VH-VL binders against Coenzyme F420 hydrogenase subunit delta (frhD). Designs and how they scored, part 13

Target 1, 183 residues: Coenzyme F420 hydrogenase subunit delta (frhD), of Methanocaldococcus jannaschii (q60339)
Amino acid sequence: MNETMKAEIESQDDELFDLTPSYLKKEIMVLACGNILFADDGFSVHVIEKLNKILTDKEKQKIALVDAGAGAPQQVLTLIDENSKTKKIIVVDVIDWGIKPGEIKIIEKDELPNPKYHRLDSHDWPLAPLLREVAEKYNIEVKVVGCQAKYISEPDVYIGLSEEVEKAVDKAVEIILRELRGD
Below, E stands for the ipSAE of ESMFold2; O stands for the ipSAE of OpenDDE; V2 stands for 0.75 times the mean of E and O plus 0.25 times the DockQ between their complexes.

## First folded at step 8 (VH-VL; framework fv_ifabotuzumab)

Design e4 (from d4 with light chain A50R; at its last look DockQ between E and O 0.49; V2 from the best seeds 0.00; counts 0 for: pae E 2.5 > 2)
Fold by ESMFold2, look of step 8:
Structure e4 (fold): chain C 183 residues (1-183), chain A 121 residues (1-121), chain B 107 residues (1-107)
Amino acid sequence: as target 1 above (183 residues)
Amino acid sequence: QVQLVQSGAEVKKPGASVKVSCKASGYTFTGYYMNWVRQAPGQGLEWMGDINPRSGGTNYDEKFQGRVTMTRDTSISTAYMELSRLRSDDTAVYYCARGYYRLWSGYMDVWGQGTTVTVSS
Amino acid sequence: DIQMTQSPSFLSASVGDRVTITCRASQGISSYLAWYQQKPEKAPKRLIYRASSLQSGVPSRFSGSGSGTEFTLTISSLQPEDFATYYCQQYNSYPYTFGQGTKLEIK
């Protein structure tokens, strides 16, 4: 095969094997963690639903709103590599920080567990140290917007936020919008 | 009510294997890591490893690598720890303990009642 | 591995006393430290997480402080049910490690 045909075939093969998820082709990821079926555990879903209504289609070309649920956030992060466009990750979740229910804590990259002390061969890490490892490896800015839950009904199904956490949804949206639009 | 119920006491000879079960109830089994911790008679607590019940991925302390296998059956919300090539110094109470909830570092908020494993000739 | 060293290993005290137990990590662990209470023939019970956050249902006489490499557990006024063995545990990084324990016995 001549050189031109070889180059075209290799280019087509590379395109056929591109399994990069679309959220990794945007510079900013808002990663929602939690389950709407378990009372306050649905906090992040309410936050991204409001963000989805507020953000323009133009803004969404740079911002991925990712609903990872309770079960998939590590999977979302493990697919990041050197070819990903991601430069900033905002994680939205309920937390247990011992503060008043409905209060918001902003957790920065350097407050996450430092993965440099991990001495195991396995890489099925909890989300927080994984987030820091991925962010440091690829120079990604990180913020966690955490809301102190009052009540998580798991395993019982209960749809709806406590009064305190419901009031926190708009505050979290405001904080995230400043982060997305302010730089 | 969150509860971890472990299998009963075991007496084993050196060289044998033991498999301890830990049945979870009162919470979503796949949402939390499951830790295994042991305590030899008169001694402190020793972390052995954990398992992510959703993925089945495991993390073992190096001193148990090659001898420990942690598994789970999500259909019955049960975690298992198998320790092979038992020695007399494996005599201990073995605990399962619920770990991380999603983002937050595990700190073992709920423990099973313990399973006594005695290894003697 | 991150070594956790408790001090003292044994402590004798009276009901009503204020007690402190210290825990030192061989490397920085930020605030990723828990304290457990264990009574004979029972599973451990978590008292404190993230160095200073009190578990719900644990009496307010228990408190924790510290960050980085040095941490303390304080019991402000001992009660009869507080005589037990206490363990610190780091959960900053694998493998998770416990201190050797502090036995708190009645004088």
Scores: ipSAE 0.543, ipTM 0.807, lowest interface PAE 2.5, mean pLDDT 87
Fold by OpenDDE, look of step 8:
Structure e4 (fold): chain C 183 residues (1-183), chain A 121 residues (1-121), chain B 107 residues (1-107)
Amino acid sequence: as target 1 above (183 residues)
Amino acid sequence: QVQLVQSGAEVKKPGASVKVSCKASGYTFTGYYMNWVRQAPGQGLEWMGDINPRSGGTNYDEKFQGRVTMTRDTSISTAYMELSRLRSDDTAVYYCARGYYRLWSGYMDVWGQGTTVTVSS
Amino acid sequence: DIQMTQSPSFLSASVGDRVTITCRASQGISSYLAWYQQKPEKAPKRLIYRASSLQSGVPSRFSGSGSGTEFTLTISSLQPEDFATYYCQQYNSYPYTFGQGTKLEIK
């Protein structure tokens, strides 16, 4: 068996047994948390949509845009393991930070709550402790871009952002782009 | 208006179990963590644990591990706290309190009226 | 566990007085601190969260300050309805813990 054939077999075997999600094969993940069906909870969806339009194809080779939707963002984070290529996670979400509606807050890893309990199932953890856990365990840079919500309509369906949060979408996009491009 | 309404007072014997209910209204029950806090007569507040009503995941203070069980019924927006193997020092007012949205709990902005549990022989 | 220590445990004051209550954490808790007011036979009421954010509907005479390990609740001008027990609480780390409380009594 020549070296070329061996390399092809090894490459095929690696592809065949690689169960790592595609979005964890990229260096940077922008993780949108929230639901577009519930007013300002859809903030992150709008941010991701705009980023998707702005980022070049070349940039998208290293940047994954992930909409966690109504699903548990915890499910995405718990899939991170030693085979993941992710080195940076930017979480986009609405927050209640005691600031004005539409105001953006950047929350660094060390500013997040510090987990003390170890549970068997990390899917049950709040996002903040889980983010700290994956950051420390896998040496991933983590930050949260949070927008103060004015109104979340859940469980009533309302598609649309409050005026304050709608205006904050562009600000968040700008902030995230600077983070992604190293400005 | 956001409101938490708890079940009525309980009188139990040592060794028995008690289950307190907390019905939520005025907000999306599954969108916020629920905390449980107790207060012995003339004493301070003691955090017992929390539950994510969406997933059912719980975090208990180690002091109560193996003796406390927090559950919920999403169909009726109700949280439950069961404490087993009761002893006299479990006599207290038990509170449910709404926590934070998604990122973390401990944000106890709305409280139930409290449930008095008396443990006596 | 993070220990929360309040001072003083008891305080006597008069209407119109400026009142200050201190809470110290055994380790850094950033700004994840809340203040509660409790009146006899009533559930606690949140006054302050994130160390200095005033709860909606709470009078502006209440204020909170501090970060890291030392925090302060201030009542600028004490009113008759303010005589109660006050608790600080950290929510930086599990398990969440409360201070032992400060009982504010009328002089």
Scores: ipSAE 0.522, ipTM 0.836, lowest interface PAE 1.4, mean pLDDT 91
ESMFold2 (binder alone), look of step 8: mean pLDDT 92; pTM 0.944

Design e5 (from d4 with heavy chain Y101T; at its last look DockQ between E and O 0.55; V2 from the best seeds 0.00; counts 0 for: pae E 4.0 > 2)
Fold by OpenDDE, look of step 8:
Formats: sequence, C-alpha cells, structure tokens
Structure e5 (fold): chain C 183 residues (1-183), chain A 121 residues (1-121), chain B 107 residues (1-107)
Amino acid sequence: as target 1 above (183 residues)
Amino acid sequence: QVQLVQSGAEVKKPGASVKVSCKASGYTFTGYYMNWVRQAPGQGLEWMGDINPRSGGTNYDEKFQGRVTMTRDTSISTAYMELSRLRSDDTAVYYCARGYTRLWSGYMDVWGQGTTVTVSS
Amino acid sequence: DIQMTQSPSFLSASVGDRVTITCRASQGISSYLAWYQQKPEKAPKRLIYAASSLQSGVPSRFSGSGSGTEFTLTISSLQPEDFATYYCQQYNSYPYTFGQGTKLEIK
C-alpha cells in the first residue's frame, strides 16, 4: 500500500468519524436566540433571516447562521470543542438592560458576568458565563448584539415585533454585517 | 400578573428538615431561574441558591452545600427548597424570587411573600 | 466571594431631603448591581437593576449610578413612603451577595 493510499484511507477515516456539526466547521457563527412565538423575543429570527438574504454564497462558506431558539443555545455552545473551526461567535438576542425599546447594545466578552459557577453541567448555565468559558478555553471572539425589548408576550403566543424592535432589525443587521466583513 | 405564592409558616425542632414551596403564575415557569433568599430576624438578605426550572440544574451557596436541596415540579409550576439538619440559626423568613435565565441570572424582579421558619427546641 | 459594603448602615433624614446610599464591591462587578427596598414584614422590592436602570413603576426620584466597584442610590426628594431598609446586590458572580443594608429612618 503506497503512501498516497494510506493518506486517503486516513483521510476517509477522519471524515467518517467527524461528528462535528456543519455549523461548527465554519470560522464565524451568528447565533440567534429567542422564540418567534413571543413577540419581541423573535427579534433574532428576523435578523438572521435578513442576513441570510444579504450574505453571498462565498461569505456563507465561512459564516454559519444558526437559529437556536430559546432553549437550544446552550446545546450549541456545549458542542464546541478542539475540533471546531469557530473563531468568532456573534450572539443575537433581546435584552432587558433598561434602555429604550429598540435600542441596540453591543456586549463584549469582558462585560459579561464572570463564570463563577458551581454547577458541574455547563449546559444548565446561562449563556453569558458559558460564552465566556468557550471564548477563553478555545480562543473564540465573542460579542452579543442585544436589542431592548418592548414587549415579550410569553406565555401568550403572539407572532410579530413591536414597532420599535422591528425598526431595530435593520440596525442590528448593519452592525453584524460590519462585524462579519471587517468594516 | 406575575405572582409567586409560598407555603405557610413552619415550626421545626433542631435536626429536622423543612420543605418550602413556591408556586409561580402569570409567566412561563421554565423560562426563568428561581432564586431562594433568606432573612434572619433583624438581619440582612442572604442568597442561598438558584434553580433552572427547565433542566433542574442548581447552584448553591457553599454555606448550604450538602444541606439544601432545590427542586421543581414543572407540571404545577412549583419550586421547592428543602433545608435539612436544622439549627436555631436557620430561623428566618425564606423567600423565592424570580430571575432571568437566558443570558444571566440575578434579576430578582418578583418575590414571594416569604415563609417564616422557626427552629426551636 | 464578592463582599458588598453599604454606607451608611443607618441614616436619619427628613421629608424633602436628598438622600444618598453607597455600595462598594470588593472586586469589579461591571454594572451587574441591583437595589432593593424593603419595608417591615414585607418582601424586598427591586428599584434599580443594571446599576442605573429604573424598575418600571418606581418613582423617578430614585436613581442609580456607578460601575465597577462603586455604586450609589439616590433619592432626590425623600417622601414619607420612602422610609425603609435598602439593599444592594451583585449578580456578576456566584454566590450572589447583598450589602448589609441601610436603614433609612425619619429624623
């Protein structure tokens, strides 16, 4: 068996046992958090949909758009390991920071709460300390693009954004595009 | 309207256990962390721990590790705090308080009315 | 653990006075600080969060400021219903910790 054949077999074996999700094989991940069923909690869904329409196929080769909903962001982050190609994570979510509805706030990694948790299972953590952990452990750049919500309808189902948050979608898209394109 | 309603006052002997309940209404129970805070007579507030009602995951202050157990029943939107091996200095009003869950916890925006636990021989 | 130190522990003031309460953290907590008001035999009520954000329904005479390790709660013009005990609380790191409280009494 020649060296070329051996290399091909090894490569095929590596491919066969690669369980890394496709969205973690790209350099940048935009992670949308929230639920479209609960009014402004659907902010991130609208942002990611617009980004999907704007980004070129070439850009999408290195950028993963992930809609994690309200309950799955932790699962996405906990799947990050040494085999992940992710170098940058942009989280999109609604926030309650006591600022004006529709106002966008960028939260850097160092501004997130310090990951001082005693819980053994990190998937039970809030996103902030988990984001800090993965950032530090795997040298990933992390930013949160947050929009102040006006109205979250939970537990009542309401599909649609408040006027203020709806107008903020384009602003968030612009901010994220600058981050993605290095502007 | 968001509301937390706690169980009634308890009187216990030293060495016994007490279990306080906190029933949530007016919001999605699993969407917010639940905190427990106590206050001894004439003293300040003391954080005991929190629970993620979705997963059941907990974080306790080390002071209470091995003695406190926080649980929940999602079917009835109720959180529980059990404190074992009670002593006189556990006499306090115990509060449940709602916190934010997705990005971080610590928002104690809604509080229960409190449960008085008295430990006496 | 992060220690929160309030000052003063006791304060006497009159209706109409400007009142200031300070909270110091033993280490940086960014803006992850809340202020609570507690009246006798009642549960605490959140007044301020994110260091300076006013809770909905709280009178505008209440304000919060500060970041890092130094924080301040201000009541611009004290009203009769404001006589209570006030607590600061950090939620930057577990375990969450409270200041020892400031009892505001009528002079």
Scores: ipSAE 0.592, ipTM 0.852, lowest interface PAE 1.3, mean pLDDT 92
Fold by ESMFold2, look of step 8:
Structure e5 (fold): chain C 183 residues (1-183), chain A 121 residues (1-121), chain B 107 residues (1-107)
Amino acid sequence: as target 1 above (183 residues)
Amino acid sequence: QVQLVQSGAEVKKPGASVKVSCKASGYTFTGYYMNWVRQAPGQGLEWMGDINPRSGGTNYDEKFQGRVTMTRDTSISTAYMELSRLRSDDTAVYYCARGYTRLWSGYMDVWGQGTTVTVSS
Amino acid sequence: DIQMTQSPSFLSASVGDRVTITCRASQGISSYLAWYQQKPEKAPKRLIYAASSLQSGVPSRFSGSGSGTEFTLTISSLQPEDFATYYCQQYNSYPYTFGQGTKLEIK
């Protein structure tokens, strides 16, 4: 396998003859959810872009930066099993928590919705209860770094963050770096 | 402009089935869960279930799980709820309601106008 | 299943009054609670989500508070258009469940 020392999100799609996604081979996952085409929904992409520039090559050996976009975050989580190396997941996304736009809330595993057995005939769960279910099943640490969105433009394309959410990108990066570095 | 438009009122006999449609417009249909909620005359709101229009996957309240089928046709942005083996206490207004999907689903931001289903002999 | 209990079931008040409606969950639901207003022969309308977040276009006289198991909806100064039935709803866990409703009528 011709792995490079510089991890990219697309590296999970580039492996020849190795079907295990690269992000499952690292102990820490930073999972970015959202779509840069829909205003504040692009918050997490800006956060992982900055993290990619700041993290050392040694840190990137342990940390997967995953841009799941709006369409694949559940798929990223459902591929986790007992053989995965994942020990910690930091989800970065916008939230709808009723705080001031641009403010950041840290959501812990126990604060996530507790799923019920009534999902008997489907595995297409909403992201938050799926995250809790996977984390409890495989004893994975979880934090959600959520920024209260001001404006999400879907279905209309609008590229760019609101001023409030733009200012929150650096704060989120600082919070995540402290979490990753034990500071 | 986000809009949900439901099919018209239905009158059914006990033992029959009813299929209510919910046509969505003004948003990406496959990006949001669709909920079904009913309200019997003079009664409160009762959640029946939801469907993920992208996958077709469903979650039903246990009390309906042997009688309800929720489906969708993505080519016409339409969700359907079918309730079989109707009883007189299934007389209600049936609503479709879009679920907000930013990490969490289940609070309902856009509602259809409602479809009255009357079950009588 | 998480049971949602509203009180009171009926409330009689005058224009200009302050009213409070309470909703209790049988289990902790964090802040995963919404409030809806329903007028006769109309679909419900969302007022509050995330326990305290006011939906855009809803008048500021409406407010929500609470977390865990105890929640309140407050209308600070009733207007004639506020006479309706109000429902709380949890969306923490399937099945989603509503309170039994509070009918607010003119005194």
Scores: ipSAE 0.254, ipTM 0.703, lowest interface PAE 4.0, mean pLDDT 84
ESMFold2 (binder alone), look of step 8: mean pLDDT 92; pTM 0.948

Design e6 (from d4 with heavy chain L103I; at its last look DockQ between E and O 0.55; V2 from the best seeds 0.00; counts 0 for: pae E 3.4 > 2)
Fold by ESMFold2, look of step 8:
Structure e6 (fold): chain C 183 residues (1-183), chain A 121 residues (1-121), chain B 107 residues (1-107)
Amino acid sequence: as target 1 above (183 residues)
Amino acid sequence: QVQLVQSGAEVKKPGASVKVSCKASGYTFTGYYMNWVRQAPGQGLEWMGDINPRSGGTNYDEKFQGRVTMTRDTSISTAYMELSRLRSDDTAVYYCARGYYRIWSGYMDVWGQGTTVTVSS
Amino acid sequence: DIQMTQSPSFLSASVGDRVTITCRASQGISSYLAWYQQKPEKAPKRLIYAASSLQSGVPSRFSGSGSGTEFTLTISSLQPEDFATYYCQQYNSYPYTFGQGTKLEIK
């Protein structure tokens, strides 16, 4: 049995007895936010597509690459509980920090908005305070890899990154690989 | 161009309710939180709450909990704020304001023109 | 709730002057602070976000600085269109809160 077939069989067995999404059964989550249909808003999808090609099948046993798209990053996070295997979350997104287009900014858990003043039952919190709240509750490490967008085409569909943001994809992949491989 | 256009001025009696609308255009309505902020005559700005138009989920300042209801209709890209059991000190200009960009939410980049609500006995 | 306190509440200045407005948070808010300009009978306009990032289309004479609990808005050389009321706003945690405002008037 090769590693690919073995991993597929093990995944099926886990899902038969447990309704927990498979990405919560891995120790590391790379969470891509944004919409590939809207120019630079697709940055994170390009990043995880490259990571998917670079990571070995063995590495993917511990690393979940999750494309939350436009709609679901909060939903992905709200499913985390004390039984989840997640110990590290890397969020990949475009940001608006007023820096040069294509520049990458790294945010750590303690730099995220403080959830202490948010309602615990609010499942529709903005992403940043929700990320911090979940991470603090379950002792999860956090890194946000954000790229300053140049152009987001919404509402018009345009597939493709600006030159500056496209160049940032390889830089973001390098940063994330170093984090994933313990460099 | 991103625009928020609000409904017209309202005059109400104490104990009544008011419902203000905010029509969005020029962007994907469900991708951004909608905030409501009010300003009493000669006073500063007061955040009332927000709504996630994708889910319809809301977050209210406790001062308004139980009196405010924020809703939306995604088919017409319109947000609503309803304030009930009005008092004279609810006289204010009410603004809607867009303020979400995923990880960097909470500031308000585009504002509606404001809706004056006068509560008179 | 995080209280935001601006100083001064009122400022009189001339065209060409350098003006500084301070905003203090009752708790640490990292860099989750925005500055707004409001002219009479108009909606506020965002000038600065993330404490120091200038909104596109806002003149470079506006700048912001600070982190944690103390923040500053600076206008390096006042122009006639800058006479307005200025508000800071924290967005670190709910409820979002504004400073009481600083009214900048022509001397």
Scores: ipSAE 0.344, ipTM 0.742, lowest interface PAE 3.4, mean pLDDT 85
Fold by OpenDDE, look of step 8:
Structure e6 (fold): chain C 183 residues (1-183), chain A 121 residues (1-121), chain B 107 residues (1-107)
Amino acid sequence: as target 1 above (183 residues)
Amino acid sequence: QVQLVQSGAEVKKPGASVKVSCKASGYTFTGYYMNWVRQAPGQGLEWMGDINPRSGGTNYDEKFQGRVTMTRDTSISTAYMELSRLRSDDTAVYYCARGYYRIWSGYMDVWGQGTTVTVSS
Amino acid sequence: DIQMTQSPSFLSASVGDRVTITCRASQGISSYLAWYQQKPEKAPKRLIYAASSLQSGVPSRFSGSGSGTEFTLTISSLQPEDFATYYCQQYNSYPYTFGQGTKLEIK
């Protein structure tokens, strides 16, 4: 068996047994958190949709846009392992910091709370300690882009952003683009 | 309106167990952590632990490890705190309090009315 | 565990006074601090979170400041309804811990 055939078999075997999600095969992940069904909680969905329209195909080769709105962001993060290619995670979410509605706050890894969890299942963790964990364990750069909500309709379904948060979508997109492009 | 309603007062003997309930309404029960805090007569607030209502995962203060059990019934949006092997110094008002789940935890924005537990021989 | 120390434990003041309560953490907790008010036979009520964010519906005479290890709750002009016990609480790390409380009494 020639070296070329061996290389092809090895490459096919690697592809066949690669269970790594496609979004973890890219260098950067933008993770949208929230639920579009609950007014301003849908902020991140709008941000990621706009990013999807703006980013070039070349940029999308290294950038994964992940909408975790229907699921728990924790489920995405817990899939990160030594086979993941992710080196940077940008989390997009609404926050409650008591600042003005629509105001954007950038939160670095070291500014996240650091509760000590002694749980076997990381799915039980809040996002902050999980983000710190994956950052430290796998040397991933982590940043949270948060928007102060004006209104979250939970448990009532309401699709649509408040005026203040709607205007903040473009600001968040600009911030994230700068981060993605190294500006 | 977000509301937490707790079960009524309890009187127990030393060595017994007590189970306090906390019914949540006005929000998605599984979307927020539930904290338990107690207060002995004339004393300060003491955090006991919290539970993720979605997964059932818990965090307890080591002081209560092996003696406290926090559970929930998502079908009726109710959290439970059971304390076993009761002693006189467990006499206190017990509170449930809503926390945040997604990025942050620990700020308690809504509180139950409290449940008085008296342990006496 | 992170120890929270409040000062003073007891404070006597008059209506209209400016009141300041301090809370110190045994280690850095960033801005993950909340202030609660508790009246006799009532559950605590959150006043401040994120060290300086005012809870909706709380009067503007209440304010919080500080970061890291030192925090302050200020009442700019004390009102009759403000006489109560106040607690600080850190939520940076498990276990969450409270200060011992400050009882604010009428002079």
Scores: ipSAE 0.524, ipTM 0.836, lowest interface PAE 1.4, mean pLDDT 91
ESMFold2 (binder alone), look of step 8: mean pLDDT 93; pTM 0.955

## First folded at step 9 (VH-VL; framework fv_ifabotuzumab)

Design f1 (from e1 with light chain Y96W; at its last look DockQ between E and O 0.52; V2 from the best seeds 0.00; counts 0 for: pae O 2.4 > 2)
Fold by OpenDDE, look of step 9:
Structure f1 (fold): chain C 183 residues (1-183), chain A 121 residues (1-121), chain B 107 residues (1-107)
Amino acid sequence: as target 1 above (183 residues)
Amino acid sequence: QVQLVQSGAEVKKPGASVKVSCKASGYTFTGYYMNWVRQAPGQGLEWMGDINPRSGGTNYDEKFQGRVTMTRDTSISTAYMELSRLRSDDTAVYYCARGYYRLWSGYMDVWGQGTTVTVSS
Amino acid sequence: DIQMTQSPSFLSASVGDRVTITCRASQGISSYLAWYQQKPEKAPKRLIYAASSLQSGVPSRFSGSGSGTEFTLTISSLQPEDFATYYCQQWNSYPWTFGQGTKLEIK
């Protein structure tokens, strides 16, 4: 078996065993948290949908838009390892911080709760400590773009944003675009 | 309406175990952490730990490590706190309290009515 | 663990008075502080979260301020129903910890 064939087999084997999700092969991840089924909890989904329409194909080569609302943001973050290409994570979520509905707040990594836990399984962690952990461990820039909710319908299903939060979608998109483009 | 309903008062002897239940209603049980806080007679509030009802993952105060077990049954939206090797100083009102799940876990917005646990010889 | 120290432990005041309760953290906790009110033989009730955010349904006479290590709960004009015990609580780092409490009594 010639060296070329060995290299091809090795390369194929490397590809075969590459279980890294595609969204971790990009430099930037926009992570949407929330559920569209519960009114303003769907804010992040609307934000990433709009971003998906605005971003160019070239930009999308380095930017992953991830909707974690159907799953768990923790599951996404726990897949990050030393082989991940992720350098920046922008989390989009609704917040309840007692500010005006639709108001956007940017939260930096150092402003997140500290990860002092006894548990080894990161899947059990709240999102904030996990964000801090991955940021520090893998030198990833982390920002949270939070929008104050007016109404979350849980457990009742209601698809649609409040007027205040709907208007805030554009603001959040602008903020995130600036972050993505380095403006 | 969001509500937490706890089990009734318990009287136990030293060395025994007690298991308190907390039934949740009016919200998605797995969407929020469940905290347990106790209060000895005439004393302040003491956080014991929390559980992620989705995963079953727990965080305990080290003071209770090895004696406390928090569990849940998602099928009936019920959280449980079991405290073993009971001592007289475990006499307290025990509360379950809902906490936010995602970024802002830790502040407790809805509380159960409390369960009085008395440990006496 | 983060220690939360409330002051004063006991406070006597009259209806209509302005009162302030202080909570100090042994280390920086950003704005991850909540205030609770507890009446005798009742479960605690959240008043303030994120240091300064008023819980829905709580009267506007209650306010919270502060960040980092020093926090205050203010009642602008005491009402008869406000006489109770108040607790601060941090959720910056596990384990969550409460202040010792401040018992507000009628003068």
Scores: ipSAE 0.317, ipTM 0.771, lowest interface PAE 2.4, mean pLDDT 90
Fold by ESMFold2, look of step 9:
Structure f1 (fold): chain C 183 residues (1-183), chain A 121 residues (1-121), chain B 107 residues (1-107)
Amino acid sequence: as target 1 above (183 residues)
Amino acid sequence: QVQLVQSGAEVKKPGASVKVSCKASGYTFTGYYMNWVRQAPGQGLEWMGDINPRSGGTNYDEKFQGRVTMTRDTSISTAYMELSRLRSDDTAVYYCARGYYRLWSGYMDVWGQGTTVTVSS
Amino acid sequence: DIQMTQSPSFLSASVGDRVTITCRASQGISSYLAWYQQKPEKAPKRLIYAASSLQSGVPSRFSGSGSGTEFTLTISSLQPEDFATYYCQQWNSYPWTFGQGTKLEIK
């Protein structure tokens, strides 16, 4: 068997047993939270849609754009383990911090709730302490890009962002691009 | 209009259990954590735990671990807190309080009216 | 657990006075702090969250400041309805914890 055939056989064997989600095979994750069906709750989806158009194919080899929705972002993080290639996570979401609608707040890893102070044994945490726990365990860089929502329509379906949050999409994209490119 | 309406006052003997209900209206019940906070007469506020109504997952303060059970029934938008093996120092007003739920939780924007539980022999 | 210590525990003041209440956390909590007002026989009411963000409908004479371990609630000119008990509460880490309270009484 020549060397090329042997390498192809071994590659196929590894692929057969590798059930790791593809987003965990990239060094950078942009994790979008929220639901496009509920007005400003769709902020992060609009952000990753614009990033998808702006990022080069070469950049996308290292950057995963993950739409986790409002209900699944904890599950995305819980799949990270010692085999994951993730080195940086940027979370994009709407927040309630009491700042002006459309205003963006950047939250660094050391500003997230610290899981080492948690005395409760539970895996049903809010996203932020889980994010910090995973990041500290695997030495992952973290940033949160949060936009103050004006209006979230849940349970009523309303597709479209408020004017203030819509204007914030381009600003969030600019901030995230600088973070992704190291500027 | 967001409201939390709790069950009525209760008088219990030591060693019994009490189950307090908290009925939510005016918002998506499964979208917010429900906290339980108590206040003994003349004392401050003491967080007991919370429940995620979507999953049913709970977090309890260590002080109450093994004595408290928090549950919910999503079909009637109602949360419950049961405290067992009651002692006289469990005499308090028990509040349910809706907690913000997104990246974080813990600050409580809407509170129930409180349920007085008296434990005496 | 993160301990929250308020100062003072009791405060006497007159209508029109400027009042400050401090809250110290035993560990850094960034800006994950809320302030509540409680009147006798009533449920608490949130005044401030995120250390300095005023809850909608709360009068502008209330303000909050601080980050890390030291926080202050200020009432710039007391009104008769402001005589109550005030609690700080951290929401940085489980378990959530409250300060012991500050009872603001009429002098």
Scores: ipSAE 0.570, ipTM 0.807, lowest interface PAE 1.8, mean pLDDT 87
ESMFold2 (binder alone), look of step 9: mean pLDDT 93; pTM 0.950

